VH-VL binders against q9umr5. Designs and how they scored, part 151

Target 1, 268 residues: q9umr5
Amino acid sequence: SYKPVIVVHGLFDSSYSFRHLLEYINETHPGTVVTVLDLFDGRESLRPLWEQVQGFREAVVPIMAKAPQGVHLICYSQGGLVCRALLSVMDDHNVDSFISLSSPQMGQYGDTDYLKWLFPTSMRSNLYRICYSPWGQEFSICNYWHDPHHDDLYLNASSFLALINGERDHPNATVWRKNFLRVGHLVLIGGPDDGVITPWQSSFFGFYDANETVLEMEEQLVYLRDSFGLKTLLARGAIVRCPMAGISHTAWHSNRTLYETCIEPWLS
Key: E = the ipSAE of ESMFold2; O = the ipSAE of OpenDDE; V2 = 0.75 times the mean of E and O plus 0.25 times the DockQ between their complexes.

## First folded at step 5 (VH-VL)

Design pd66 (framework fv_nofazinlimab)
Fold by ESMFold2-Fast, scan of step 5:
Structure pd66 (fold): chain C 268 residues (1-268), chain A 122 residues (1-122), chain B 112 residues (1-112)
Amino acid sequence: as target 1 above (268 residues)
Amino acid sequence: QVQLVQSGAEVKKPGSSVKVSCKASGGTFSSYAISWVRQAPGQGLEYLGYIIPIFGTANYNEKFKGRVTITADKSTSTAYMELSSLRSEDTAVYYCARVGYDSYGYEPFDYWGQGTMVTVSS
Amino acid sequence: DVVMTQSPLSLPVTLGQPASISCRSSQSLVYSDGNTYLYWFQQRPGQSPRRLIYKVSNRDSGVPDRFSGSGSGTDFTLKISRVEAEDVGVYYCMQGTHTPYTFGQGTKLEIK
């Protein structure tokens, strides 16, 4: 009787990370069919996000087709951006709740635990030179790297995030907006103790200006222009903000209090 | 002073695999990328793939899907290109080439290795 | 895949005279950032390729002034103002805008 749940993992991740989440769902919504998509695992998560979107799209189509009452998406970290694009490119998605678990919706700019693994020398100020090129855009982290000191380069070179956010024109922008607006609820989850997503407010569509001062969603041009429907969704009462302190990046899918507070209410 | 030094010539039988190495020197950290390009005798250049060593993952030309694997070992500053299921048509000189980096962006193929002849014959 | 077409296939020139090689792409090479990722390489007999020009018209360090690149969109030219004996070899254009990266067929420059 509960709508099926589809889970999309993040950078350097796999289905194993969601064992606690599945346990929580089974306890509170027994009988829910939960599918954790086991695509682009580990290092394959560094492949271009548009390639990942295509692969995940092929996997979700049959699941959505079997669920005429709709489905829920739970999309973690980088996976939240994959789900953003899925909802835009699919003309017939039937997603009720899109639950974004600590995803860099406005991009990433910072040296963090998993970025230290990639860039142990604190290269955040120089990543723009690699990322904002056709070659750099063949790696997922560069698809959402958003250097606030080189915003013109981000706007012109980003092959993914600037396009799905409507920050740069795309021929499909109107259709993508129409498709995205069909979502029932956009549930945004994140918090100050994440330690990876920088700024953490990126999970709520906030981001740095050129002085590294965080501007919240309602101050972003993407919201003010209603580029892909955030202002419309907010006016409709469809955006849910659920910030929680005390949760590290790898714990969003395994914290019971977070599940009960931010996820459980949206799994009808 | 940047140098890319490749492993020596290989003679392989059809159906086998070959792994060619490319050792980089003259850099202080692995912020550049390594690409692989081949050239059959008397023919033009053909792109195989590209790896950024600090990311540790590669992008490939779809033509070689499932047959080519490019890896990097940051501790030895060495990139590798492995080509499996070898055919006589894979006989070529295989080059590694650096994707350089300057203050204006990432630029491909600024330095090349000396090439490795791979001959596939029975 | 983007097809890169060079002309001529063979270019015999007299020492000291100018030479021009054309490169045409099947799609525009202008990236969304306004840059054109078109490159020129030289391969002397028995040697590895060497990059001469990056982003259409920028000459690499150590490349003589006699080499110049020009063009836009889909049509590009490499010019040598006065051919020297050491310029003998095959010249390739390459595009880096669209994946996979592709090369032209090559132009053999020979002394008459």
Scores: ipSAE 0.458, ipTM 0.746, lowest interface PAE 2.8, mean pLDDT 89

Design pd67 (framework fv_nofazinlimab)
Fold by ESMFold2-Fast, scan of step 5:
Structure pd67 (fold): chain C 268 residues (1-268), chain A 122 residues (1-122), chain B 112 residues (1-112)
Amino acid sequence: as target 1 above (268 residues)
Amino acid sequence: QVQLVQSGAEVKKPGSSVKVSCKASGGTFSSYAISWVRQAPGQGLEYLGYIIPIFGTANYNEKFKGRVTITADKSTSTAYMELSSLRSEDTAVYYCARVGYDSYGYEPFDYWGQGTMVTVSS
Amino acid sequence: DVVMTQSPLSLPVTLGQPASISCRSSQSLVYSDGNTYLYWFQQRPGQSPRRLIYKVSNRDSGVPDRFSGSGSGTDFTLKISRVEAEDVGVYYCMQGTHWPWTFGQGTKLEIK
């Protein structure tokens, strides 16, 4: 019997988006118990990420408790950041594979239709004004907004991403790192044709410097300092990188080739 | 220009509930938040909570949790504040006020409703 | 919760003279972005409150230039350079840095 799979959706999304993913899992791993969490669906996905983490934590605890052999997480887009925090705040998680589907792990710095819908006058160059305010931090997308031209504001005002990435100190940092390191495999998936996640290398812990030149994971201070365990995981052979071209942001969970190449091998 | 229009005065018995409405016009209802603030006769302003209509959820001042419910109907651009288990100390003028926001920042309480007097008496 | 304390509670002023209202917060109102989310409101008799000042010192559109705000950290002041009859009312400070948002107890400005 296969380990249960827990699925966490993304921004403006719901469990319905994963119907193809569930079909693929059933075909290759019949009998797998897959739970797609129906929390913070649609517009509720705009709620602050720490609030979402608490709600998802309450939902995953009984699932993990019933599976002593472990569970797998598949976390899409913004959901990948929720899962990052879950793995850090849970002293007792038993996650084997954490599969991150095109999630902005180092943050977002790009214009999207979601930003224009929420903030009609927004441009990526001016969004720091609202996002790094007390009000802006009430919106999930601002919790991972990472303006490379205002890194000082990001470090000081980000109530979520800067803390989870260990970019700003926190009293719980040592415990969060210990908990995160209990994960069996960190499977990172993303690609250049995503069209939403900017830079797309954010899905692999790469990000812009002040000149908007992308620096990859191994050049990031969070990796070099091993702030939450990336360097340790890489040395252990626990990080899997699976980039794929030709896939748009809303297609990661419904592409069969992507599933067979990047997801299927990590479901036991 | 944004305008907030509230429902009329209410007289309620202790233990009952009251529901006050706040109808917004002049802007996109879903692109701002509505806060509720009350003022007892001759006293200061006290914050109850807010709703962000695009989420559909509200956040409350701990003092009122369990008694206050703030909702929104996007089809009529109307926010509602319901307060239950009314006591005499709940006698106050209840105001709705806008929290405007855009990419340049946020503007708490830039527009206010006219207020609704709620009297709780036996 | 952050406590906002205003003084004086009652402020009788002669027409044409200056008036000053103080507001003190129990915690710093400086947010991580370097901004201070302190606001001043005016409530004329029988009317809804009206915002005068946002982020310590910025005057709202349509607010007369005789109104000015100043201060930092925990100590703030609203000043009226020359009081006019229409300035009668209650003035409130408010903080938006810490949840829940809280108001001062109010200062009643009266003409002598």
Scores: ipSAE 0.536, ipTM 0.775, lowest interface PAE 2.3, mean pLDDT 91

Design pd68 (framework fv_nofazinlimab)
Fold by ESMFold2-Fast, scan of step 5:
Structure pd68 (fold): chain C 268 residues (1-268), chain A 122 residues (1-122), chain B 112 residues (1-112)
Amino acid sequence: as target 1 above (268 residues)
Amino acid sequence: QVQLVQSGAEVKKPGSSVKVSCKASGGTFSSYAISWVRQAPGQGLEYLGYIIPIFGTANYNEKFKGRVTITADKSTSTAYMELSSLRSEDTAVYYCARVGYDSYGYEPFDYWGQGTMVTVSS
Amino acid sequence: DVVMTQSPLSLPVTLGQPASISCRSSQSLVYSDGNTYLYWFQQRPGQSPRRLIYKVSNRDSGVPDRFSGSGSGTDFTLKISRVEAEDVGVYYCMQGTHWPRTFGQGTKLEIK
């Protein structure tokens, strides 16, 4: 029998977005219990990420408890950051495959329609003035805003991403690392035609340096210091990188080829 | 420029509820947050909470959680503050105020409504 | 909650003379971004508050240059270099660094 699958949606999203994903899973792994969490749907996805982590934690605990052989997580876009934090704060998670669908794991630095809708007078170059204020950190999107030209502000003001990535010290860092390292597989999915996640390599723990040159995961201090276990996971063969071109941001959960290539193999 | 216009004075009995409105004119009210602040007669200012109309999300000062509800109607550019289980100490002028932002960052309370007197009396 | 303490609470002043209002916070108001979210408001009799100063020392548009703010950490001052009759009212400091936003008790400036 197949391990249960828990799905965590992204920004301005809901469980309805995953209807094709559920169809694919049912076709290839009939009998799989798939739970798409309908918490923080639509506008509620803008709530602070730590608040979302607490709510999703309460929802996943009973599902994990009923599955002693383990569960799989499929976490889309912003949901991938929620799942990153869940794996760190839960000392009792039994996640086998954590499948991250185009999630900004090192943060976001790009002009998108979502940002213009939320902050019409801002550009990516000046959004740090809003996001790194006390008011800005009340928005989930600002919790992972990572301006490479103001890295000192990001490190000091980020109430979420800098902490879970171990870029800023935290008393719980050692415990968070220990918990995260219990994951069986970290499956990273993303691609150059996403159009929203900027840089798209953020889905693979790559990110801009101060000159906006992308440095890949192995060149990041968080990897080199093994701050939350990426280097350890890679050494164990537990990190899977599955980039795919031709897929826009809203299509990762509804592309059959993507599912067959990057997701299906990890749903034991 | 932005102008915030509040509803008229209310006289309420203890135990009842009051709902005060704040209508934004000029600009797009959904592009900023609206906060609520009260002032009892002869007293200072006390923060109640805020709403971000574009998202429909509200947050409250813990002191008022469970009694205060802040909502917004984008179609009428109006924010509402409803306070339940009224007590005599809730007698105050209630203000709405904007939390604005621009390319230089966010700045709270750059524009205020004229205030709404709510009197709770037996 | 962060407690904001103003002094004096009553400030009688002669027209044309300077006035100074102190504001102290129970915790540092320096946020992790390096900014200090300390604000000054003026409330004239029967009117809504009006913001004068944002982030310690920046004047809002339309605020006369006779108003100035200064300070750091937990200790802040609002100064009026030469008091005018229109300055009569209550002045409040406010912190925006810590949730919830909190105000000082207010300083009533009156002409003697």
Scores: ipSAE 0.043, ipTM 0.606, lowest interface PAE 6.9, mean pLDDT 89

Design pd69 (framework fv_nofazinlimab; at its last look DockQ between E and O 0.80; V2 from the best seeds 0.00; counts 0 for: pae E 2.2 > 2)
Fold by ESMFold2, look of step 6:
Structure pd69 (fold): chain C 268 residues (1-268), chain A 122 residues (1-122), chain B 112 residues (1-112)
Amino acid sequence: as target 1 above (268 residues)
Amino acid sequence: QVQLVQSGAEVKKPGSSVKVSCKASGGTFSSYAISWVRQAPGQGLEYLGYIIPIFGTANYNEKFKGRVTITADKSTSTAYMELSSLRSEDTAVYYCARVGYDSYGYEPFDYWGQGTMVTVSS
Amino acid sequence: DVVMTQSPLSLPVTLGQPASISCRSSQSLVYSDGNTYLYWFQQRPGQSPRRLIYKVSNRDSGVPDRFSGSGSGTDFTLKISRVEAEDVGVYYCMQGTHWPFTFGQGTKLEIK
């Protein structure tokens, strides 16, 4: 029978958003136990990401314990960062496929459609002043805000992304890398028409340099130094890149072709 | 110049609620944080929580979570603190204070409101 | 929560003499960015608090140079080199490194 699937949602989101994904899984993999975690819904998704990691960790432990053969993670948007941190802090996880569904894995730098809802005026060049402070780091969007023009502030003030990327020295870096490397496959999904993740290549561990030129994963220092295991995973053939154009941010989990192409093959 | 002006003194009965306003002028209201701090008579300062209006949600001291609600109205540049289920020990002066940003990033309490006395008496 | 402990709680002082107020935190106040978010406030009788010192040792605008802050890690000091009559009031330290941000219990400075 198929491994259980755990779904982790994103910013301003809830478990209801995944009803179509559940239908697709049921049709192609009947009998699969799918759990969509309903923690930190709506505005609670602005809670600090480490708080969310702790809450989701508590929820996944019993699911993993009941499935010694392993589980799969499907993690959407901000949820992909929560899941990556889970894989680093859990020395006992049994995740086979980690499916990162349009997640800002290298950070976010852009006034996006949902940031315009939050910010009626363009704020991307000024948000670093808010985010790179103890007051700002108490909100999730600031935990992965990555201003390429203030990278020194990012590296030193980020309480989450700079740590899980191994961009700042910390005593757990070696253990977190070892834990993350237990994953069977890292499946990266995203595309140029997302409209929210900025740059969209963040879903593939790409990001801006100081001139806003996008560098791909293999050009990033975190890859080259193998700070949390990306180079090792790629060398194992464990990284799958599945870009797809024409999909907006809210449609990744409700597109049948995307599911069949990028998700279905990894739900063993 | 940044200025924070609070609503007037309140006398309340136990079990009721109070809502204190803090109107800001100067600076960009939506981007700086507004904190709420109280001081019981003859006592020290106690931090209740803060809001960053651009995020539309507040961060609360857990001691008060469930009784305190902090909100902001960007159109009027006004922050609010509402405290429910009032007890006599909630008698205090309630201050709003700005966490501004400038060349240093966020820095706490560079400007304070004048304070609002809330008296809870049976 | 980080506990901020001030000593003394009451500080009678002779005009023109120095005064020193100690503040100790239960945890290091060094944030990941290398800054130490330790602040000093003065509350004169009947007034709102006023920030004196930000990030350990930086005087705020309009604060006389007789006020100085120092310290590191968990131990901090506010000094007044020559106390003047207008310095009467209560002095608070505050930490802004660890949520929830917390104040010391206050030191009442009086002219004896």
Scores: ipSAE 0.556, ipTM 0.799, lowest interface PAE 2.2, mean pLDDT 90
Fold by OpenDDE, look of step 6:
Formats: sequence, structure tokens, C-alpha cells
Structure pd69 (fold): chain C 268 residues (1-268), chain A 122 residues (1-122), chain B 112 residues (1-112)
Amino acid sequence: as target 1 above (268 residues)
Amino acid sequence: QVQLVQSGAEVKKPGSSVKVSCKASGGTFSSYAISWVRQAPGQGLEYLGYIIPIFGTANYNEKFKGRVTITADKSTSTAYMELSSLRSEDTAVYYCARVGYDSYGYEPFDYWGQGTMVTVSS
Amino acid sequence: DVVMTQSPLSLPVTLGQPASISCRSSQSLVYSDGNTYLYWFQQRPGQSPRRLIYKVSNRDSGVPDRFSGSGSGTDFTLKISRVEAEDVGVYYCMQGTHWPFTFGQGTKLEIK
């Protein structure tokens, strides 16, 4: 039998968004038990990410307990960060494949059309004032806002991303790294035509430097320092990068070709 | 000049709801947060919650979750606080206040509304 | 929730004499960025509250220099070097470090 699949949605999403994905999984892996977690749907997805992590943890623990052979995680957009944190705080998770589906794994610093209603272009350069404060950090969006021009503020004020990245020292960094390294494979999916994740390379742990030049994963301090295990995972062949062009952000979970190429191979 | 102007006094029956408005002027409404606090007669200040208008959602004090709804209309630069299932204990002056910011981050309560008295009585 | 405890709750003061209000938090108010989000407010009779001090020791514009804030961690103090008649009212401390943000009970300053 196939290992159960747990799906975690993104910002403003619900389980309905994954109806096509469920169909694909059922067709290619019949009998797979797929659970799309309906937690923090819609506007509730703006709750602090640590709160979401706790909620999702409560939901996945029973599923994992019933699947001693392991489970697969498919985590979309913001959900990818939730899942990474989840795997960091759980010392007993049994995740075989962690599929990060177009997630801003290295943070977000964008003013794309999709986010313009939240972040007008004029606000991108000033959002640090909102996000890097006790008031802003009560919202998920601010938990992974990564302003390359205000790195000090990010490192000091980010209550989520900087911590799970091990960019700011904290007493759980070693344990979280150990826990995260329990994952069998980390499958990173994203692409240049996403239109939301900014830069799109963030889905592959790439990000802007101070000049807004995109650096790849291997150039990031979190990799070089192996702060949460990326270097170790790569060394043991546990990281899979699956870039795909021509896919918009809202289509990653409903594209058959993408599924067959980037997701299906890791569900067996 | 930044100003917060609140709606007028309200008298309500128990079990009903009240909606107080707070209109901001003299600044960029979408760049700030609006806090709501209340003060019962002769009592201290209590934080209800706040909204960041650009995010379109509020953060609530759990004590009031389920009864308080904070919203914002960016087009009119107006924030709203609605309290349902009113009780006599909800009798208070309700204040809106701006959470402004400097170069380092948000700074709360740099400007206050004049307050709105809400009386809940049978 | 973080509990803010003010003392005293009633503060009768002679005109021209100094006044001091203490505010203690149940947890450290130092945020991850190194700032301490402790605020002092003044509420004169029949008026809206007014912010006097932000981040422990910074006076807002228009606040007389006879007002000063100090402290660190969990212990904070508001001092008035020479109390004036216009200083009558209730003073509140507030923490903005831990959600939900909370106020002290208030200290009522009166003239003897």
C-alpha cells in the first residue's frame, strides 16, 4: 500500500483548491489515503505561523501514528514554511517526502500583482516598518517577510523565518536541525513564471542580496553554515530541485504535467 | 495634522450589537494600524484588538473573541469596531488609536480618537 | 498574558514636589530586536489618554521635560520632577512586546 499523503494549503486557501491534486493522486496511486487539512482557511491563514504550526501538528500527529511506515507531505505556498517548521519542532515525525510546492522557503520580498492588494508597490520598501514589529509579527505574512535592505531588522525581529533558518541564535537550533534532518527527501518545486513568490528562487532557498541580486541556495549563509541542515541534506542526495516554467502560482497544485514530473515520483 | 474622529454615543439593550466608527485623516491610512481599547466608568484601559488595514484582518484579544469584530475601509480611511451580545459590563468609553511608525517600526497610540460612550442598559 | 502592576494606585502629591510611579511586568519586555516596548500614558479628567513616553524613556513631542521614564526588563518608573496642577489625572503603563498587549491598573495622581 502507498504511504498516506498529508496536504497543507497556502495563504487564503482551502481544501477545495486541491481537488485536482487529489484526483491525480487517486489515478496514479490508487488507494492512497490523502488528507487535506482544513485548518486556518481563508483569512485565518493570516494567523501567526507558529500558531498554525501548533494547530497542524495536532492534526498530523494522529495521522503519523497510524502510519508507522511513514507519510508524505505536500505543502503549498505558505504551507511549505509551516511544514518546514513542523518538521523542525517534531522530534518523532516520520515524513518520507516533504514536497515544498512553490513555497517562499527563503522568505518573501515582492510586490507582484497577486500581492499588490496587500502590498502596493510603494509599500514594499516600507513594509519592514510594519512587519518587523510586535504588531506585524502577529500576522503570517510578516513572519516570512525578508527585506534584503534591512537585514538587521529581519534577523532581530522575524519571529519565525529567521528562527527556523537558524539565522538568529536560539536554544532549539540544534534540536530543530536534528529533527528536520529526519526527512527522507526534500522536494523543492517552483518556477520563474510563478508571479507571486518573489524572488521565485526563494522556493529553492535562493534569495536577494543587498543589491537585490539573486543568489542560489549554495551561496546562502544558512547553507554555508548548515544552520538547519540544507548542506547536510544536499550532501546525502536528499534534496530534489524541480523547476518548471509556464506555471502560475495558483496552478501548481492543478497542473498534470507538473504533478507527473515533480510530485508523483515521490509518492511511492 | 493627524486626526481620529469617532462616531457618537450609543445606548443599547442587552443582547444587541453596537458598531463604532473611527475615521482617520491627515495620514496614509493603509500604512498604519488602528487599535481599539475601552474603559469602563472609573476603570482602567483594556485592549480589544487592532487591525492593519492593508492586511484586511484584525488581531483580537482572546477575551473578546467571538463578540468583537474589527474592520477597516481603506477607501474612506475608516476603522470599525463591532461588539455583539452586549452586556451591562460592556458599558464603557471605546477609543480608537493609531499605531504609527518611525524608521524602526510601529509605535502605538501616537494619536487617539475622542472616545465613544457605549451604554448598555435594560 | 503579561500582567502589568502599577504602584501606587493612588498618588496624592503636593504641588511642586516630585512624583514617582512604578510599573512591573510579569515577563521581560525586551523584544527580539533589543527594544523594550514599554509606554506611559496620561489621562486627564474627561479627556482621551495621551502618550507621554515610548520605549521606556523617550518623551513624545510636547511632553514637558519634567516627565521622565526609566527602567529595564520588568521594572519601570515614570517620574515627575515637579508636579503641576495640570498633571492631575490617571497614568497608565502599557507593554507592547507580548500579545495581547496589556495596561497597568492606572495610578491616580491628585493634588493634596
Scores: ipSAE 0.857, ipTM 0.927, lowest interface PAE 0.7, mean pLDDT 94
Fold by ESMFold2-Fast, scan of step 5:
Structure pd69 (fold): chain C 268 residues (1-268), chain A 122 residues (1-122), chain B 112 residues (1-112)
Amino acid sequence: as target 1 above (268 residues)
Amino acid sequence: QVQLVQSGAEVKKPGSSVKVSCKASGGTFSSYAISWVRQAPGQGLEYLGYIIPIFGTANYNEKFKGRVTITADKSTSTAYMELSSLRSEDTAVYYCARVGYDSYGYEPFDYWGQGTMVTVSS
Amino acid sequence: DVVMTQSPLSLPVTLGQPASISCRSSQSLVYSDGNTYLYWFQQRPGQSPRRLIYKVSNRDSGVPDRFSGSGSGTDFTLKISRVEAEDVGVYYCMQGTHWPFTFGQGTKLEIK
C-alpha cells in the first residue's frame, strides 16, 4: 500500500486545479489515498501565511495520525511555503517526501500577470512600500515578497519567510530546524518558463543579489550557515532538484512528463 | 490633492444591513489602502478593517465576526463598507481613512472622510 | 488584542499652560524593522480625527511645534508645550504594530 498524499494549493487556487494530478497518481499508484485540502481557496489564499499554516496544520494532523508509515506532501506555488512552515512547526510530522511544485522558497521579486494591469509602471520596484509594513504583512503575497534592492527591509519586516528561512533570528529556530530535518526527501521542481515565480530559481533556493544576478542555493547565507538544515539535507542525499523547461506556472500539476519524471518516483 | 467623500446618513432597522461608500479623488486608487473606523456617540474609535484594492480583498477585525465586508471598485475609485445583522449597538459614525505610504512604508490616516452617521433604531 | 490605556481621560488645562497625555500598551510596539508604529490623533468637536504624530515623535506637516511625541516600547507621551484655545478636543493614541490595530480610549482636553 502507498503512503497517503496531501495536496496544498497555491495563490488564488482551489482543489479543482489538481484533477489531472489525481488521475496520474491513480494510474501509477492505484489505491493511494489523496487528500486535496480545500482551505484558504481563492481570495482566502491572501490570508497571512501563519494563519494558513495553523488551518492546514489542523487538517493534516488526523491524516498523519492514520498513517504511521508516513505521508507525502505535494505543495504548489505559495502552498510550498505553507508546507515549509508545517514541517518546521510540527514536532510530530511523519512526512516522507515533500514535493514542492514551483514554490518561491527564497521569495518573489517580479511582476505577476495578476498584478501587472494594476500599475502603470513595474510593480516590482514599488511593492516594498506596501509589503514591508504591518498592514502589508497581513497578506500572504507580502509574507514572501523579497526585494533584493531593499534586503534590509525584507530581513526586518518579513513576518514569515525571513523567519522560516532563518534569515532573521527567532526563539523557535532550533526546534524548527530539528523538525524540518525529519523530512525524508525534499523534491524541488521549477523551471525557466514558469512566468510567475521570479526569479524561477527561487524554487531551488536560488535568488537575486543586489545587482539582480541569481546566486544558487550553495551561495546563499541560509545554506552556508545551515540555518534550517538545507546543507545537512543535501549532505544526506535528501534534496532532489528537478528543473524542467517549457512548463508555465499553471501547468505544473497537469503535465504528464513532469509527473513521471519529478513526482512519480517519490510516491512510495 | 486627495479627498475622501462618504455617502450620507442612514437610519436602519435591527437585523438589516447598511452599505457606506467612500469615494477617493486623485492619485492611483490602487496604490493606497482604505481603512474603516467607527465611533459610537460620545465614545472612542474602533477599527473595523481595511482593504488594499490591488489585492482585491480586505482584512477584518475578528470582533465583527463575519458581519463586516469591505470592497473596492477601482473603476469609480470607491471603497465600500457593508455591515449586516445590525444591532442598536452598531449606531455610530463610520469613517473611511486612507493609509498612504512614503519611502519608509505605509503611514495610516493621512486623509479622512467626513463620516457617515448610521442609526439603528430598536 | 493589544490594549491601549490613556491617562488622564479628562484633562482640564489653563490657557498657556503645558498639557501631557500618557498612552500605555499591553505589549511592546516595536516592530521587527525597529520602527514603533504609535500614532496620535486629534478630534475637534464635530470633526473627523486628524493625525498629529506618526511613529512616536514625527509631526505631520502643518502641526505646530508645540505638539511633541515621545516614548518607547510600551510607554508613550503626547505633550503640548503651551495650550491654545484651538487645542480643545479629544486626543487618541493608536498602535499599528499588531493586528488588529487598536486605539486608546481618548483624552478630552478642555480649557478651564
Scores: ipSAE 0.687, ipTM 0.856, lowest interface PAE 1.6, mean pLDDT 90
ESMFold2 (binder alone), look of step 6: mean pLDDT 90; pTM 0.918

